VH-VL binders against p54365. Designs and how they scored, part 2

Target 1, 140 residues: p54365
Amino acid sequence: MKILNCFSLIGQCAKPILRTYTSPAADLLKLPRVDIKEGKLRYLLLSVYIHGETKHARTVVRGWNTDSHDDIYYKNVRAMEKLGLCTKCLGGGKMDNDESARKIKIHGSCKTFGAANHHKTKEILLSSSKYKNFNITVKK

## First folded at step 1 (VH-VL)

Design o06 (framework fv_oberotatug)
Fold by ESMFold2-Fast, scan of step 1:
Structure o06 (fold): chain C 140 residues (1-140), chain A 123 residues (1-123), chain B 107 residues (1-107)
Amino acid sequence: as target 1 above (140 residues)
Amino acid sequence: EVQLVESGGGLVKPGGSLRLSCAASGFTFSNAWMSWVRQAPGKGLEWVGRIKSKTDGGTTDYAAPVQGRFTISRDDSKNTLYLQMNSLKTEDTAVYYCTTEGYDILTGYEDYWGQGTLVTVSS
Amino acid sequence: DVQMTQSPSSLSASVGDRVTITCRASQSISTYLSWYQQRPGKAPNLLIYAASSLQSGVPSRFSGSGSGTDFTLTISTLQPEDFATYYCQQSYSTPLTFGQGTKVEIK
């Protein structure tokens, strides 16, 4: 099953390494909603949650100048693992972030994870202080 | 279109039983933690209990006033949540809401409530 | 159980006013705090989750702040549809508990 296989892969949270920390919830909440580069990007819409607890996950947007959506996913998994956090992918696409013009275009899909809900991605971008006043358009 | 539709409310005598159902659609029910919240006429919101998703253990938790009398269950194949109410008391009179607890990890930040169903416990 | 206490229990305001509602937990709940709005005759709707995160579709005039035991909901410029009852809810510990509610009434 193509869809079930994708969700199975996405749902596998590697056991996080134990680190000495006092507040994994605080780490989750101070996690930036948006972390994207400038230019023509591949992006993913990701759900980040505390290992062993899926309620109150934080949905984040990550986008970089990369040839693979998988690069974004696995780098995020490794970074979150250090914080005791797990990652689930909600889909992806492409983004053209022209910061000088304050214009972002979102479209497309991810071969591995499918298309993100681009309207949710737009909403998250507009909720951030940096991108609040950008002209953000969604295309298929 | 996300919907939570409650049914099964009505008038019942003290000591009686009633089963509420909540039909869910438009989101991935199996990933959601589900709760029942009640509101007595003219009063505030009171959490009744919850049931976790199967991936999180499928366990239930209850508020003290209903512990031992109420049972929450779910049928993921039917996208339906249940509240079995036994040994009903006049203090259980309230509008009962079916809700998601927290937000669904698959769909992101989504919190949904049904319109409620009235349960009246009176002699 | 974690007890949630809201202040004030009610307030009167005019369209255009800045409204502030506070919520105190009997013990630290980190940021596991949500704010709900309930209009007369309707089910509650989520405004803020994780103390300060604005729910999708909720107007930007709503904001939340705080951590630990003290939390605040602010409506920067009150609109006619904002006359409602507001509830805080902790989800840090079972059982989940709501504040008693704050009714925002038209002056």
Scores: ipSAE 0.014, ipTM 0.545, lowest interface PAE 7.2, mean pLDDT 84

